Miniprotein binders against b1l550. Designs and how they scored, part 103

Target 1, 279 residues: b1l550
Amino acid sequence: MRLPEELLERARDIHSEAPSHRIKLDRVGSFGLKVPVEFKGFLLLAEADVWVSLPEGRRGVDLSRQVEAIYELSNPPKDPFSLCREAAISLLEKLNYADSSGVSIRFDAPLQDGESLKYYGVEISSIASDEIINKIRVEILGMTACPCTAELIRAYKSSEIAATHTQRSLGILEVSTKAEHPDPDKLASIIERAMSSPLRTYTKRPDEGGLVIRSLSNARLAEDVVREMIHLFLEEFGHLPEDTHILAAVRSMESVHMHDIYAERSFSLDEIRKEISSH
Short names: E, the ipSAE of ESMFold2; O, the ipSAE of OpenDDE; V2, 0.75 times the mean of E and O plus 0.25 times the DockQ between their complexes.

## First folded at step 11 (miniprotein)

Design ks37 (at its last fold request DockQ between E and O 0.96; V2 from the best seeds 0.00; counts 0 for: pae E 2.1 > 1.5)
Fold by ESMFold2-Fast, scan of step 13:
Structure ks37 (fold): chain B 279 residues (1-279), chain A 83 residues (1-83)
Amino acid sequence: as target 1 above (279 residues)
Amino acid sequence: SWKKVRIEFTFDPEKREEVLEFLKRLARELREKYGLTVLVYTENGKIRIFVKGDPEAVDKFIEEVLKELEKLGIEYTVRVEEL
């Protein structure tokens, strides 16, 4: 049913009213919007969240203005980095009462894998308050092989390549910085290089055998993978501002257990350099 | 009841980072003094300040930013746009 527009003049403006409790809210907005983005030659349908802060004296936000802000900037489709930044600024400008705004965009990023494609997960954010903070999170699957079981099998019966269990492991790198977003392909590459081996979308048996042998010859604990990811990150992105914050994590879906193994480390560039230099 | 202003500063590239840090500190100080929402960021090699709030407070903020910047003796161009 469609109501007459004239009713808007007589209806109370609920959003501008005082709330039942005078409490500031940090993030209020439209979550799960679908927006087109252009990413490295691909047109992708991404999922977006947009939000603003809401002061203690205001009951609600203007949701339609939030949606307008991101959709105006998404036509024609643009890269998700520019879209996040521009939409966050636009939200802060359009919504008078907000003292902060933010945008997150999520999608599966295609990655060339020989003659086929594989993918990794990406979430890009920009948050505007007194300055702009850019965040990026990359997740990609790889393979790990257990060094503990490998060592036990070698002790039992010597072999050039010891048998051990292998499993899929999810590597995670998250970066929060006042600089531009790091290149997600480089973050994905760091994660894969830290693993026992990368995963493939397509292999024939000889190639599959080689991948398995590579993994077994490069057995790594989840803890080993996280440390290697941090090492490789510093080599590639050590130039970022000292107050840049990083999360490095691995979730290993253990083939011999009903549960997963997890390892992580959060740090700032300033913090980790001091830690490493103290040795 | 709300006034919204964009202020864009162009400096010699060699001085931009120093001035950016100065303006960020000043903006934080004046935001507290006047109770304004102030965003400082860079775009296309220029320093941009977005400020919004009470019209009188916004005007005083702009006046003090320009006054303090003049004291630095650094050459700049400024563009002020009301939204």
Scores: ipSAE 0.584, ipTM 0.871, lowest interface PAE 1.8, mean pLDDT 88
Fold by OpenDDE base, look of step 11:
Structure ks37 (fold): chain B 279 residues (1-279), chain A 83 residues (1-83)
Amino acid sequence: as target 1 above (279 residues)
Amino acid sequence: SWKKVRIEFTFDPEKREEVLEFLKRLARELREKYGLTVLVYTENGKIRIFVKGDPEAVDKFIEEVLKELEKLGIEYTVRVEEL
């Protein structure tokens, strides 16, 4: 049932009214939208959040216009990076009262693993204000082997290859930059290379054995993984603007404990370069 | 009423970064001066400025941006589109 248009003329525009409290809001929008995106030849259904700022003198945001903005740009499906950036700009252009806008898109990115697929988590964002800030968060699971337990067992059994406990660990790289979004596959690769070994969707017995042996020979603390992630990141992405902000983190789901081990470092490229040069 | 304008600049690629930083700084100053919303960004190798606000303020903004660019002595093409 569609209401007669005549009724709209009689109704107060609630959104344009003055609020009871004159307070600016930073983000008002629709969260949990589903939008199609094309990524590396895959058509994916991504989750999207869209928002704009709301000035102190306006009661509400026109949410329908926000939703229209992103769906207009999502048909036909395009890469999520372009969609994110273009939608942020479009929101700022369409909503007169907004002085800032933002879009976030989340999906699982397919990653080829032999003849099968594995995946990593991606969240990309673009915020438009006076400039565009692009943000990307990549999360991928890997495997870590504990060097401390390995050393204890080596001392006990005098074996060349020391047994140790292994666990799944979640590696996280978050990058915020005024440049274009960094390549998520490269970020995922950095995380995997920083761990004791990658995970596999499937393994044959010889491959599984080799994977475990590799992990044991490359035992790393969660702290080691984070430091290695930072090192590898600097090698690959050191060309980004100096004000680029990075979060490198690992959550290790320790197999001998009921809790996880977490390590992180937040830094700008300028800060970390100064730190490394001082040693 | 709101006036919305998109300005597109084409520069020599070698000078694009310098001009971009200049325009970002200038846009920030003028934004504050005139109470406008201004976005400076790059697209397809071109510099774009989106500006919206009071029509008179927007016009003044455009005039000042173009005036300051002329002082740099850099060759450019400009397209102005009202949205």
Scores: ipSAE 0.697, ipTM 0.900, lowest interface PAE 0.7, mean pLDDT 93
Fold by ESMFold2, look of step 11:
Structure ks37 (fold): chain B 279 residues (1-279), chain A 83 residues (1-83)
Amino acid sequence: as target 1 above (279 residues)
Amino acid sequence: SWKKVRIEFTFDPEKREEVLEFLKRLARELREKYGLTVLVYTENGKIRIFVKGDPEAVDKFIEEVLKELEKLGIEYTVRVEEL
């Protein structure tokens, strides 16, 4: 059922009124929108959030105009980075009262894994105010092997490759920068290379054996993984603006414990360079 | 009443980053002076400034940006589009 449009002549425009309490709001928006995106040849269903700032003198946001900003740009589907950036700019253009806008887009990114695919988590955002700030978070599972137990078993079974407990570990890289979003595949690669071994969709027994042997030969503490992620990140992305902010983290589901271990470090590029140069 | 303008500059590629930083600094200063919303960004190798607010303030913003830019003596082209 559609109501008659002539009612607009008689009804108050509630959204354009002043609120009873004149308090500015930082983020007012529509969250959990489903949008199509095209990522590296794949058509994916992504989840998006859109928002704007709301000044103290305006009671509400015209939410349909916010949603319009991203949906009109999502047909035909395009890459999520262009969609994210363009929608953030469009929000500022469309909503006169806003002095900042933001868009987040989340999806599972496919990666080639032999003859099959595997997936990792990606969330990107663009915040537009006086300039555009881009953020990307990548999460991917890998395998870690405990070096402490490996060393104990080596001492017991001298000269043999050490056995140890292995577990899934979730690696996380989050980057906030004035530059374009880093390539999520490169971030995922950094995380996987920092771990004892990548995970595979499936393996045949000889390949599975090799994977396990590799992980045992590259035993690493969660702390080691975080440090290696930072090292590899600096090699690949040390050219980004000096005020670029990074969070590197690992959550390890330790197979011999009832709980997880967690390690993280956040830093700006200029901060970490000073820290390293002092050693 | 609101006025919305998109200004697009094309500079020699080797000068673009230098000018981008200059325009960011200038835009921040002028947006506070005139009470405007201003976004400076790049698109397809060009520098764009989006500005909105009071029509008279927007016009003054544009005049000052062009005036200060001319003091640099760098060659460029400009397009001004009212939205």
Scores: ipSAE 0.591, ipTM 0.881, lowest interface PAE 1.9, mean pLDDT 90
ESMFold2 (binder alone), look of step 11: mean pLDDT 85; pTM 0.833
ESMFold2, fold request of step 12: ipSAE 0.548, 0.573, 0.539; ipTM 0.866, 0.874, 0.862
ESMFold2 (binder alone), fold request of step 12: mean pLDDT 86, 85, 86; pTM 0.842, 0.839, 0.842
OpenDDE base, fold request of step 12: ipSAE 0.571, 0.586, 0.578; ipTM 0.861, 0.864, 0.862

Design ks38 (at its last look DockQ between E and O 0.56; V2 from the best seeds 0.00; counts 0 for: pae O 2.3 > 1.5)
Fold by OpenDDE base, look of step 11:
Parts: sequence; C-alpha cells; structure tokens
Structure ks38 (fold): chain B 279 residues (1-279), chain A 83 residues (1-83)
Amino acid sequence: as target 1 above (279 residues)
Amino acid sequence: SWKKVRIVFTFDEENREEVLEFLKRLARELAEKYGLTVLVYTENGKIRIFVKGDPEAVDKFIEEVLKELEKRGVKYTVTVEEL
C-alpha cells in the first residue's frame, strides 16, 4: 500500500529538521544489507553496510537513498571492489549534506583446493570524503605447530621430526590505502605461507600425512607467523603508498590451552621500512 | 534551486597525481570563496569534481577551474554534466 502523494506533501520532512542537539554524527546508515556480487566467476550474496556523515544541523539521514545507491549499482552484479568504491562515491553525490561516506562489503571468498573449495573471509571497505581510502581485511585459517614443545620432545627423545602440538590459527591482514584494494587472493596466500601449513578441505591419507609433516618441520610461534606475514607483505605489496596502513595479526586456537594466543602489529609502510632498515 | 554538476577530467597518467592535488586545493579555495559544496575524487583514472550550490556560483567555479588548468598548460579532456 502506497500513501497518497498528497499526504506526503503535508507531512513534515523529519530528516531535514534541526535536531534538538546540534551534534555532528560520523556514521549513519543501513547495516546488514544483502547484495549480490560477482567474484572470480562466482555469484555471491554479500553483506553490506552503507553510511554517511550527518551534519549538526540535520536531524536524520535519508536512509532510503542510501539503500537505493548500492542496489542501483548492484544490478547487474559486479565485482565487490568496484561496487564498494562506486557506492561510496554515489552516496556522497546523492546525500549532498554529507561530508563523508562509507561502504563495507563482507563475504566468503572461494579458493580452489584441488577438486574442492576452501574459503577465506573478506571485508572490503571504501571511505569517501576529500579523498577515497580503500580498506580490505582478509582472514584465513591455517595450521601452526609449536616449536617450543617440539624442542622439549627432541631433548627427551631424539627424532628427525619432533612431535608437537598443532592447532588452527586465524591469520588476518588488514590494509588501508589510497590506492586500489590489494588483491585478496595474494593476501590470503601471504597468510597461508606464513603459517606452518595451509588447511585443506579434502585430503587423502598421503596428503594428510604430508601436510602434518610439513607443519612439524615448519614449526612457528604466533609471533613468527605475524613477522613472516609482514615480511611477505612487504615483498609483494611494497609498491603501495608509504602512508598505507597495515594490520597483521594471528589468533592461534591453542590445542593445549583453554585460551587463544594472539599477536599483532599495526604499522604504516613508511614506519616499518624505517624499522627494518635500522637493524 | 541549487545546481549540481559533475565534472570529469581525463589527464595523461604522468601528471595525474600532481593535477589531483592541485585540483583539490583549488576546489577547496573556490568552494570557500563561492559557498559551494565541492568534492574531488578519482575514479577509473579520471578526476571527478562534484559541485553543488547557487547556479551562478557553480558556473563561476567551473570557469575558474578551467582557467587555472589552462594556465598550467595541462592537457585534458573534460565532460561537464548537470545532475
């Protein structure tokens, strides 16, 4: 049922009214939208958040226009990077009282694993103001083997391959840049290569054995993984602007403890280059 | 009624960053001068300017931007679209 337009003309525009308290808001929007995206030949249903700033003199945001902005761009489905960036810009153009906008798109990215699929988590964001900042967060599970326990067992009983506890670990790379979004597959690859071994969706017995042996032979602390992630990131993405900000993190779901081990480093490319060069 | 205009510039790749910074600065100055809402951003290698305000002020803004670009001798293609 649609209300007659005549009634709408008589109604106050609540959103355009002055608020009772003249306070600017940083983000006002719709969260948890579902939008189709095309990623590597897959049509995926992604979750999206859209928002704009609200000036102190305006009571509310035209939320319908925000929703329209992203859905207009989502049909036909396109890559999530373009969608995110274009939607952020469109929000500023449509909601001209806003000085900033943002879009975030989240989905599980398929990754080929032999004849099966594995996945990694992706969150793509674009924030538009006087500049556009692109953000990408990639999360992928790997396996870590503890070098400390391995060394203890080696000391107790000499073996070529020291037994140790292994666990799943979540690796995280978050990149914020004025450049285009870094390739999420490359980010996922960096994380996996920084782990003791990758995870596999499907393994036959020989493959499983090999995977475990690889992990044991490449035992790494959570700290080692983070440092390796940073190292590999610099090798692959050192060409990004110096003001690019990175978060590298690992959450190890320890198999011998009730709690997780967490390690992180936040840095700009300029900062970390200076740090490494000083040693 | 407020006039809304989108200006799209295509520049040669070699000078894009410098031109972008120039346009950002210029746009801010002119926005303040004329009381306009102005956004400068890049999309697909093009520099885009969104300008909104009084029609006469918007026209002056466009004129001044183009004039300043000419003074710099920058080669560009431009599309101006009223929204």
Scores: ipSAE 0.088, ipTM 0.567, lowest interface PAE 2.3, mean pLDDT 90
Fold by ESMFold2, look of step 11:
Order: C-alpha cells, then structure tokens, then sequence
Structure ks38 (fold): chain B 279 residues (1-279), chain A 83 residues (1-83)
C-alpha cells in the first residue's frame, strides 16, 4: 500500500521547519546499521553509524537519505576504509543543511595465527567538515606476567623457583589523524609486542611452554606495557601529522585479584616528542 | 536554493603539499566570508574542493580561489563539476 504523493503538497514538511529552540546539534543520524565489507580477502559483517550536523534553523534530518547514502556505497562490498571515507563525503554532499558528516564502521579483523586465524576489534571513522579527520581504534588481547610477584618469588629461595601470576590483558590504541587510517594489523602488532607475550588460538604443549617462558622472561607492569606501546608507536608512526592524537591503554584482568588494573595515556605527537626530548 | 560543485585540481607533484595547505587555508577563509560549507581533500592524486551554499556565493568562491592560484603562479588544470 502506498499513499498518494499529491499529499506532500498539503502536508507540512516538519523536518524543514525551524525548531522552537534554535540550538544546533553536532550528531544526528542512524546508528547500528549492518553493512558488508571486504577486508583482506574476507567478507565481513560490520556495524556502521552515520550522522550529520544539524543547524539551529532546521528542525529535523532526512534520515532515509543518510541510510541510502551508505547502503548505495556498500553494494558490492568494498574495503571498510574506502566505504567509511566515501560515505562521509557522500553524506555532506547529499544533505545540504549539514556543515559536517561522519561515519563509523566496526568489525572483528582476522589476523594470521600460525595455520589458523584469531580476531581483534577494529572501529574506524571518517569525519568530513572542511577537511577529513580519520580515527581508528584497535583492541587486542595479550598476556602479561607480573614482575613484582616474580621478584618476590626469586628472593624466596633465591633463584630456585621461577614463577609469577600471568593474565589476559586488553591493549588499546586509538589514533585520530588527518592522514589515512593507520594499518590496523600494525597497530595490533604494536600492542602484542608491548605485552609479555601474544595469545594464540591454540598451542601444543611444547609451544605452550615456550609461550609461558617468553612471558616470564618479559614480565611487565601494565604501566610499562602502555609506555612500550607508545615507544613502538612512535617508531612506526612518528611520521604522521604533528597534531595526530593517540590514546594508549591497557586493562589487565589480574589473575590473583577480583578486580582489573587500568593504565592509559593520551597525547599528540608534538606533545610527546617535547616530553621525551626534555630528558 | 543551493549550488553544489566539486572542483578538481591537477598540480605539479613537486609543489602539491604546499598548494594543498594553501588551498585549505584559503577555502576556510572564503567559506567563513561567504557562509559556505567546504571540504578540501585529496583523492587519486588530485586535490578536490567540494563547496555548497548560495549560488552567488559559490560562484564568487570559485572565482576567488582561481584568482588566488593565478596570483601565486601555480601551474594547474581544473575541472568544475556541478552536482
């Protein structure tokens, strides 16, 4: 059943009216859209949010045009970075009253793990206003080994017992930049290398032993994991624009406690370079 | 009423970064002056400017951008696509 289009001449266009309170809005959009993406040869189901700014003089957003914009670009499936950028530009082009637009896309990224795969979390966004700002957040689990307990056990019976508690820790890198999105696999690698050891999909006993020994040989506080992430990030991505903003964080699910430990640092590239060079 | 255009510039690779930063500043300045929405970005090795707003203001924006590029002495080719 379809209503006659002639009714549009008689009905008020509610969205184009001025609102009773003239307050601009930063993000008005459609959130939780399911979109297909192609990432490194995989067809993945991703979740997308799309939005535009709404000026003080316009009551509502044409939401169907927002959804149309991203779905038109998502078939056939394409890489999520291109989809994200292109959809943000398209939104700004399609919605005349908007002075900015944004798209975010979330998916689980496959990562080679020997003969199998493991997955890590990725969320990307592109925000278009007078220029495009790209953001990426990567989350991946690793293993940490506590150096404090290791030292206490070493002191007990000197070096007869080599032990400490180990646990899963979630590493986080979030990057906001005017450049293209950093490669998520490289961000995941930085996080894993900052940990005491990576986690594997599965291991056989000799490999499991080696992984545990590696973690004990590379015991780190959560604070030191964050510092190592920053060090490794600067080595690989120090070429990004100076106003690039980074958040590095770790949430350690301490195996001997009922609670987690959290450490984080936010910085811009110019800020952290000044801090380091002052020593 | 609205006018929307995409301006596509091809520049010599030697000076593209300098021109990009110049165009970003110029576009922001003119957008504020004329009440326009602009987006400056690169794609496929070319600098692109999307601009929208009042038709007279958009036309003046285009004229002033081209004028300032000529004043700077930059070699370029340009395509203007109305959307």
Amino acid sequence: as target 1 above (279 residues)
Amino acid sequence: SWKKVRIVFTFDEENREEVLEFLKRLARELAEKYGLTVLVYTENGKIRIFVKGDPEAVDKFIEEVLKELEKRGVKYTVTVEEL
Scores: ipSAE 0.579, ipTM 0.870, lowest interface PAE 1.9, mean pLDDT 90
ESMFold2 (binder alone), look of step 11: mean pLDDT 83; pTM 0.811

Design ks4 (at its last look DockQ between E and O 0.60; V2 from the best seeds 0.00; counts 0 for: total charge 0, pae E 2.0 > 1.5)
Fold by OpenDDE base, look of step 11:
Structure ks4 (fold): chain B 279 residues (1-279), chain A 83 residues (1-83)
Amino acid sequence: as target 1 above (279 residues)
Amino acid sequence: SWKKVRIEFTFDPEKREEVLEFLKRLARELAEKYGLTVLVYTENGKIRIFVKGDPEAVDKFIEEVLKELEKRGVKYTVRVEEL
């Protein structure tokens, strides 16, 4: 049932009223929207959040306009980067009382693994205000082998390839920049290369054995993984603006402990360059 | 009430990148000067500026942007649309 439009003329616009408390809000919006996106030839159903700021003198946000903004841009489906940026701008254009807007889009990105697929997690964001800041977060699982246990077992059994415990580890790269969103596949590749070995969706026995041997021969602490991620990131993305902010992190789901090991470094490109040059 | 304007520029593709960086810098300076919200972006091969604020300030912004572009001698077509 649709209410008669004439009722709108008689009804107060609740959203435009002054609030009981004159306080600005940073983000007001719709979270958990589902939007189609096209990514590398795949049509994916992504989760999206859209928001704007709310000035102190306005009671509420016109949420319907926010939802309309992103869905208008989502048909036909387009790449999530363009969708994110365009939607953030559209929100500011449509909602004239907002001084800032933001869009976040989340999905699992397909990654080719032979004839099968693996995946990594992606969150793309754009925040529009006086400038547009683009953010991307990539999460991908890899495998780590512990070098400490390997050394202990080597000392005990005198083997060239020492056994050690292995575990799944989640690598995280988050990049915030005034430039365009960095390539998520490149970010995922950096994370995988920083691990002892990548994970595979499908392995034959010889391939599986080789994967484990590779991991054992490339044993890394969680700390090593993070440092390697940073190193590889600087090699690939050192051309980004100096004020680009990076979070590099790893969560190792340790197989010998009930808890995870976590390591991270947050930095700007200018900061980390100064740090490395000082040694 | 705040005035919202979209300025759309069409430039020669060869100069578009240079002009974009110039406009980003100029827009930021003018936004700060006049207390405006300004976004400079590209869409469909065109440079767009979204500007929002006091009507008089917005008009001054537009005037100054066009003046600075004229000084650079860059050929462009411009469309100004009030939103």
Scores: ipSAE 0.268, ipTM 0.698, lowest interface PAE 1.8, mean pLDDT 90
Fold by ESMFold2, look of step 11:
Structure ks4 (fold): chain B 279 residues (1-279), chain A 83 residues (1-83)
Amino acid sequence: as target 1 above (279 residues)
Amino acid sequence: SWKKVRIEFTFDPEKREEVLEFLKRLARELAEKYGLTVLVYTENGKIRIFVKGDPEAVDKFIEEVLKELEKRGVKYTVRVEEL
C-alpha cells in the first residue's frame, strides 16, 4: 500500500524542523545493514553501519538516503575497501547538513590454509570530514605455549620432558591512518607469525605432531606475542604516515585458568620509533 | 540554499604529496572561516576538494584556494564541477 502523495502537503516535515534541544550529534545512522562485497575472489555478505553528523539546528536525519547511498554503490558487488570509502564520501555529498560521515564494514575473510580455508575477522571504517581517516581491525586465532610452565617442567627433578600448557589466543591489530587501509591478509599474517604456532583447519597425525612440537619450540607469553606483533608490524608497515595509530593486543584463553589473560599496547608510529631509538 | 562543488586538481607527481598537505591545511582554515564543510582526498592520482555550504561562501572558498595556489607557483590544471 502506498499512501497518497497529497499527504506530503499537509504533514509536517519533522526531520527539517529545529529540535527542542539544540545539541549537535556526532553519529546518526543505520547500523547492521547487510551488503554484498567481493573480497579476493569471494562474494561475501558483509555487515555495514553508515552514519553522518547532525547539526544542532536540524531535528532528524534522512535515514532512507543513508541506506540508499551504500546500496546503490554495492550493486554490482565491489571490493569492500572501495565500497567503504566511496560510501563515506557519498554520504557527505548527499546529506547537505552533515559535516562528517562514516561507514564501517565487517566480514569474515577467507584465508588459504593448504588445500583448505580458514578465516579471520575484519572490520574496516572510513570517516570523511575535512579528510578521510581509514581504520582497520583484524582478529585471528593462533596457538600459544606457556614458557613459564615449560621451564618448570624442564627443571622438575632434572626432567627432560618437553611439556607445557597450550591454548588458543586471539590476536588483534587495529590501524588508524590517513593512508589507504593496510592489506588485511598481511595484518593477519603478522598476528599468526607472532604466535607460537598458527591454527590449521585440519591435519593428519604426523603434521599435528609437528605443529605441537613447533609451538613448544616457540613458547611465548601473551606479552611476548604483543611485542612481536609490534616488531613485525614496524618491519612491514613502517612506511605509513607518522601519525598512524596502532593497537596491538592479545586475549589468551589460558587452558589452566577459568579466565583469560589480556595484553595490549597502543602507539603512533612516531611515538614507537622514538621509544625504540632511545634504547 | 546549498551549493556543492567538487574541485579536481592535477599536479606533477613529484609535488603531489606536498601540495596535498598544503591543500588540506588551507581547505580546513577556509572552511572554518566561511562556515563550510570540506573534504580533501585523492582519487586516481588527482587531488579532489569537495566543498558545500552557502553559495557565496563556496564561491569565495574556490577563489581563495586558486589564488593561494597561484601564489605558491605550483603548476596545475583544475576542473570544477557543481554537484
Scores: ipSAE 0.577, ipTM 0.878, lowest interface PAE 2.0, mean pLDDT 91
ESMFold2 (binder alone), look of step 11: mean pLDDT 86; pTM 0.847

Design ks5 (at its last look DockQ between E and O 0.94; V2 from the best seeds 0.00; counts 0 for: pae E 2.1 > 1.5)
Fold by OpenDDE base, look of step 11:
Structure ks5 (fold): chain B 279 residues (1-279), chain A 83 residues (1-83)
Amino acid sequence: as target 1 above (279 residues)
Amino acid sequence: SWKKVRIEFTFDPEKREEVLEFLKRLARELREKYGLTVLVYTENGKIRIFVKGDPEAVDEFIEEVLKELEERGVKYTVRVEEL
């Protein structure tokens, strides 16, 4: 049942009314929208959040306009980076009362693994205010081998390749920059290279054995992984603006413990360069 | 009423970064002065400014931006679009 349009003339515009408490809100929007995106030749259904700021003198946001804005830009499907940026700008243009806007898009990115696919998690965001800030978070699973246990077993059995416990570890790189979004495949590659070994969707038996041996030969603490991620990031992305902010983290799902080990470092490019140069 | 304007600037590529930083700073100052919403961004190698607010304030903002660019001797082409 569609209400008669004539009723709209009689109804108060609740959203435009003064609120009971004159307080500005930073983000008001629709979360958990599904939008199609094109990524590396794949058509994916991504999850999207859209929001704008709300001034102290306005009771509510026009949510329908926000949803309309992103779907207009989603047809035909486009790359998620352009969609995110363009939608953030469009929101700021369409909603008169907003002084800032933002969009987040989340999906699993396909990554070729031989004849199969693996994946990594991606969250892309763009915030428009005085300028556009682009953010990307990449999460990918790898494998770590513990060097401490390896050393203990080496001492016990005197073997060249010491057995050790291995576990899945989640590596995280989050980058916030005034530049364009960094390449997510490059970020995922940095994370994988920082670990003892990558994960594989499928392995033949000889390949599996080789993967484990490689992991044992590259035994790394969670702390080592984070430091290596930072090192590799600086090599690949050191050209980004100095005010670019990075979070490098790893969550190791330790196989000998009931809990995870977590390590992180948050830094700006200017800060970390000063730190490294001082040693 | 709200006035919305998109300004597109084309600059010499060699000066684009310098001009961008200048425009960002200027836009911030003018935003505060006039109580406007101003977004400065790059698209397809061009600098874009989106400005919205009171019509008179928006017009003053545009005039002031153009004046400052002229005073600096920056060569540019400009396209102004009201939205």
Scores: ipSAE 0.669, ipTM 0.886, lowest interface PAE 0.8, mean pLDDT 92
Fold by ESMFold2, look of step 11:
Structure ks5 (fold): chain B 279 residues (1-279), chain A 83 residues (1-83)
Amino acid sequence: as target 1 above (279 residues)
Amino acid sequence: SWKKVRIEFTFDPEKREEVLEFLKRLARELREKYGLTVLVYTENGKIRIFVKGDPEAVDEFIEEVLKELEERGVKYTVRVEEL
């Protein structure tokens, strides 16, 4: 049932009124929208959040216009980075009272794994105010092998036992920059290369053996994984603006413990360069 | 009444980064002076400014931005689109 449009002549426009309490709000929006995106030849169903700032003199946000803004741009589906940036700009253009806008888009990204696929988590954001700030978070699982236990076992039965505990570890890179979003596949690759071994969708037994041997030969503490992520990130993305902010982290599901361990470093490119330049 | 304008500038590539930072600083100053919302960004190697607010204030903003670019002696072309 559609109500008569004539009612618009008699009804108050609640959203355009001044509020009883004149307090600015930073983010008012529609969260959890389902949007289609095209990524690397795949059509994916992503989840999006859209928002704008709300000045102290306006009671409410026209939420339907927010939703309209992103859906107009999502059909036909397009790459999520363009959608994210364009929607953020469109929100600021469409909602006259807003002095900032933002869009985030989350999806599971396919990644080639031999003749198969595997997946990693991606969340991107674009915030438009006086300039555009882009953020990307990538999460991917890898394998870590404990070097401490490996050393104990080596000392216990020299040359007879090559063993340690291995576990899945979640690697995280989060980048906030004024430049374009870093390529998520490159971020995922950095995380995987920092681990003791990558995870595979499936392996035949000889390949599985090789994977395990690799992990044992490349045993790393969670702290070492984070340091290696930072090293590899700087090699690939050291050209980004100096005020680019990065978080590198690992959450390791230690197979011999009831709990996880966590290691993290946040830094700007300016800060880390000064740190590394020291002798 | 509101006016919304998108301004697109093309500069020599070697000057683009320098001019972008200048325009960001200028836009921040002028948005407060005139009570406007201003976004400065790049698109396809060009610099864009989106500005919205009171029609007279928007017109004065545009005039002042162009004047400051001419004073700086930067060569450019410009396209103005009212939204």
Scores: ipSAE 0.555, ipTM 0.866, lowest interface PAE 2.1, mean pLDDT 90
ESMFold2 (binder alone), look of step 11: mean pLDDT 85; pTM 0.832

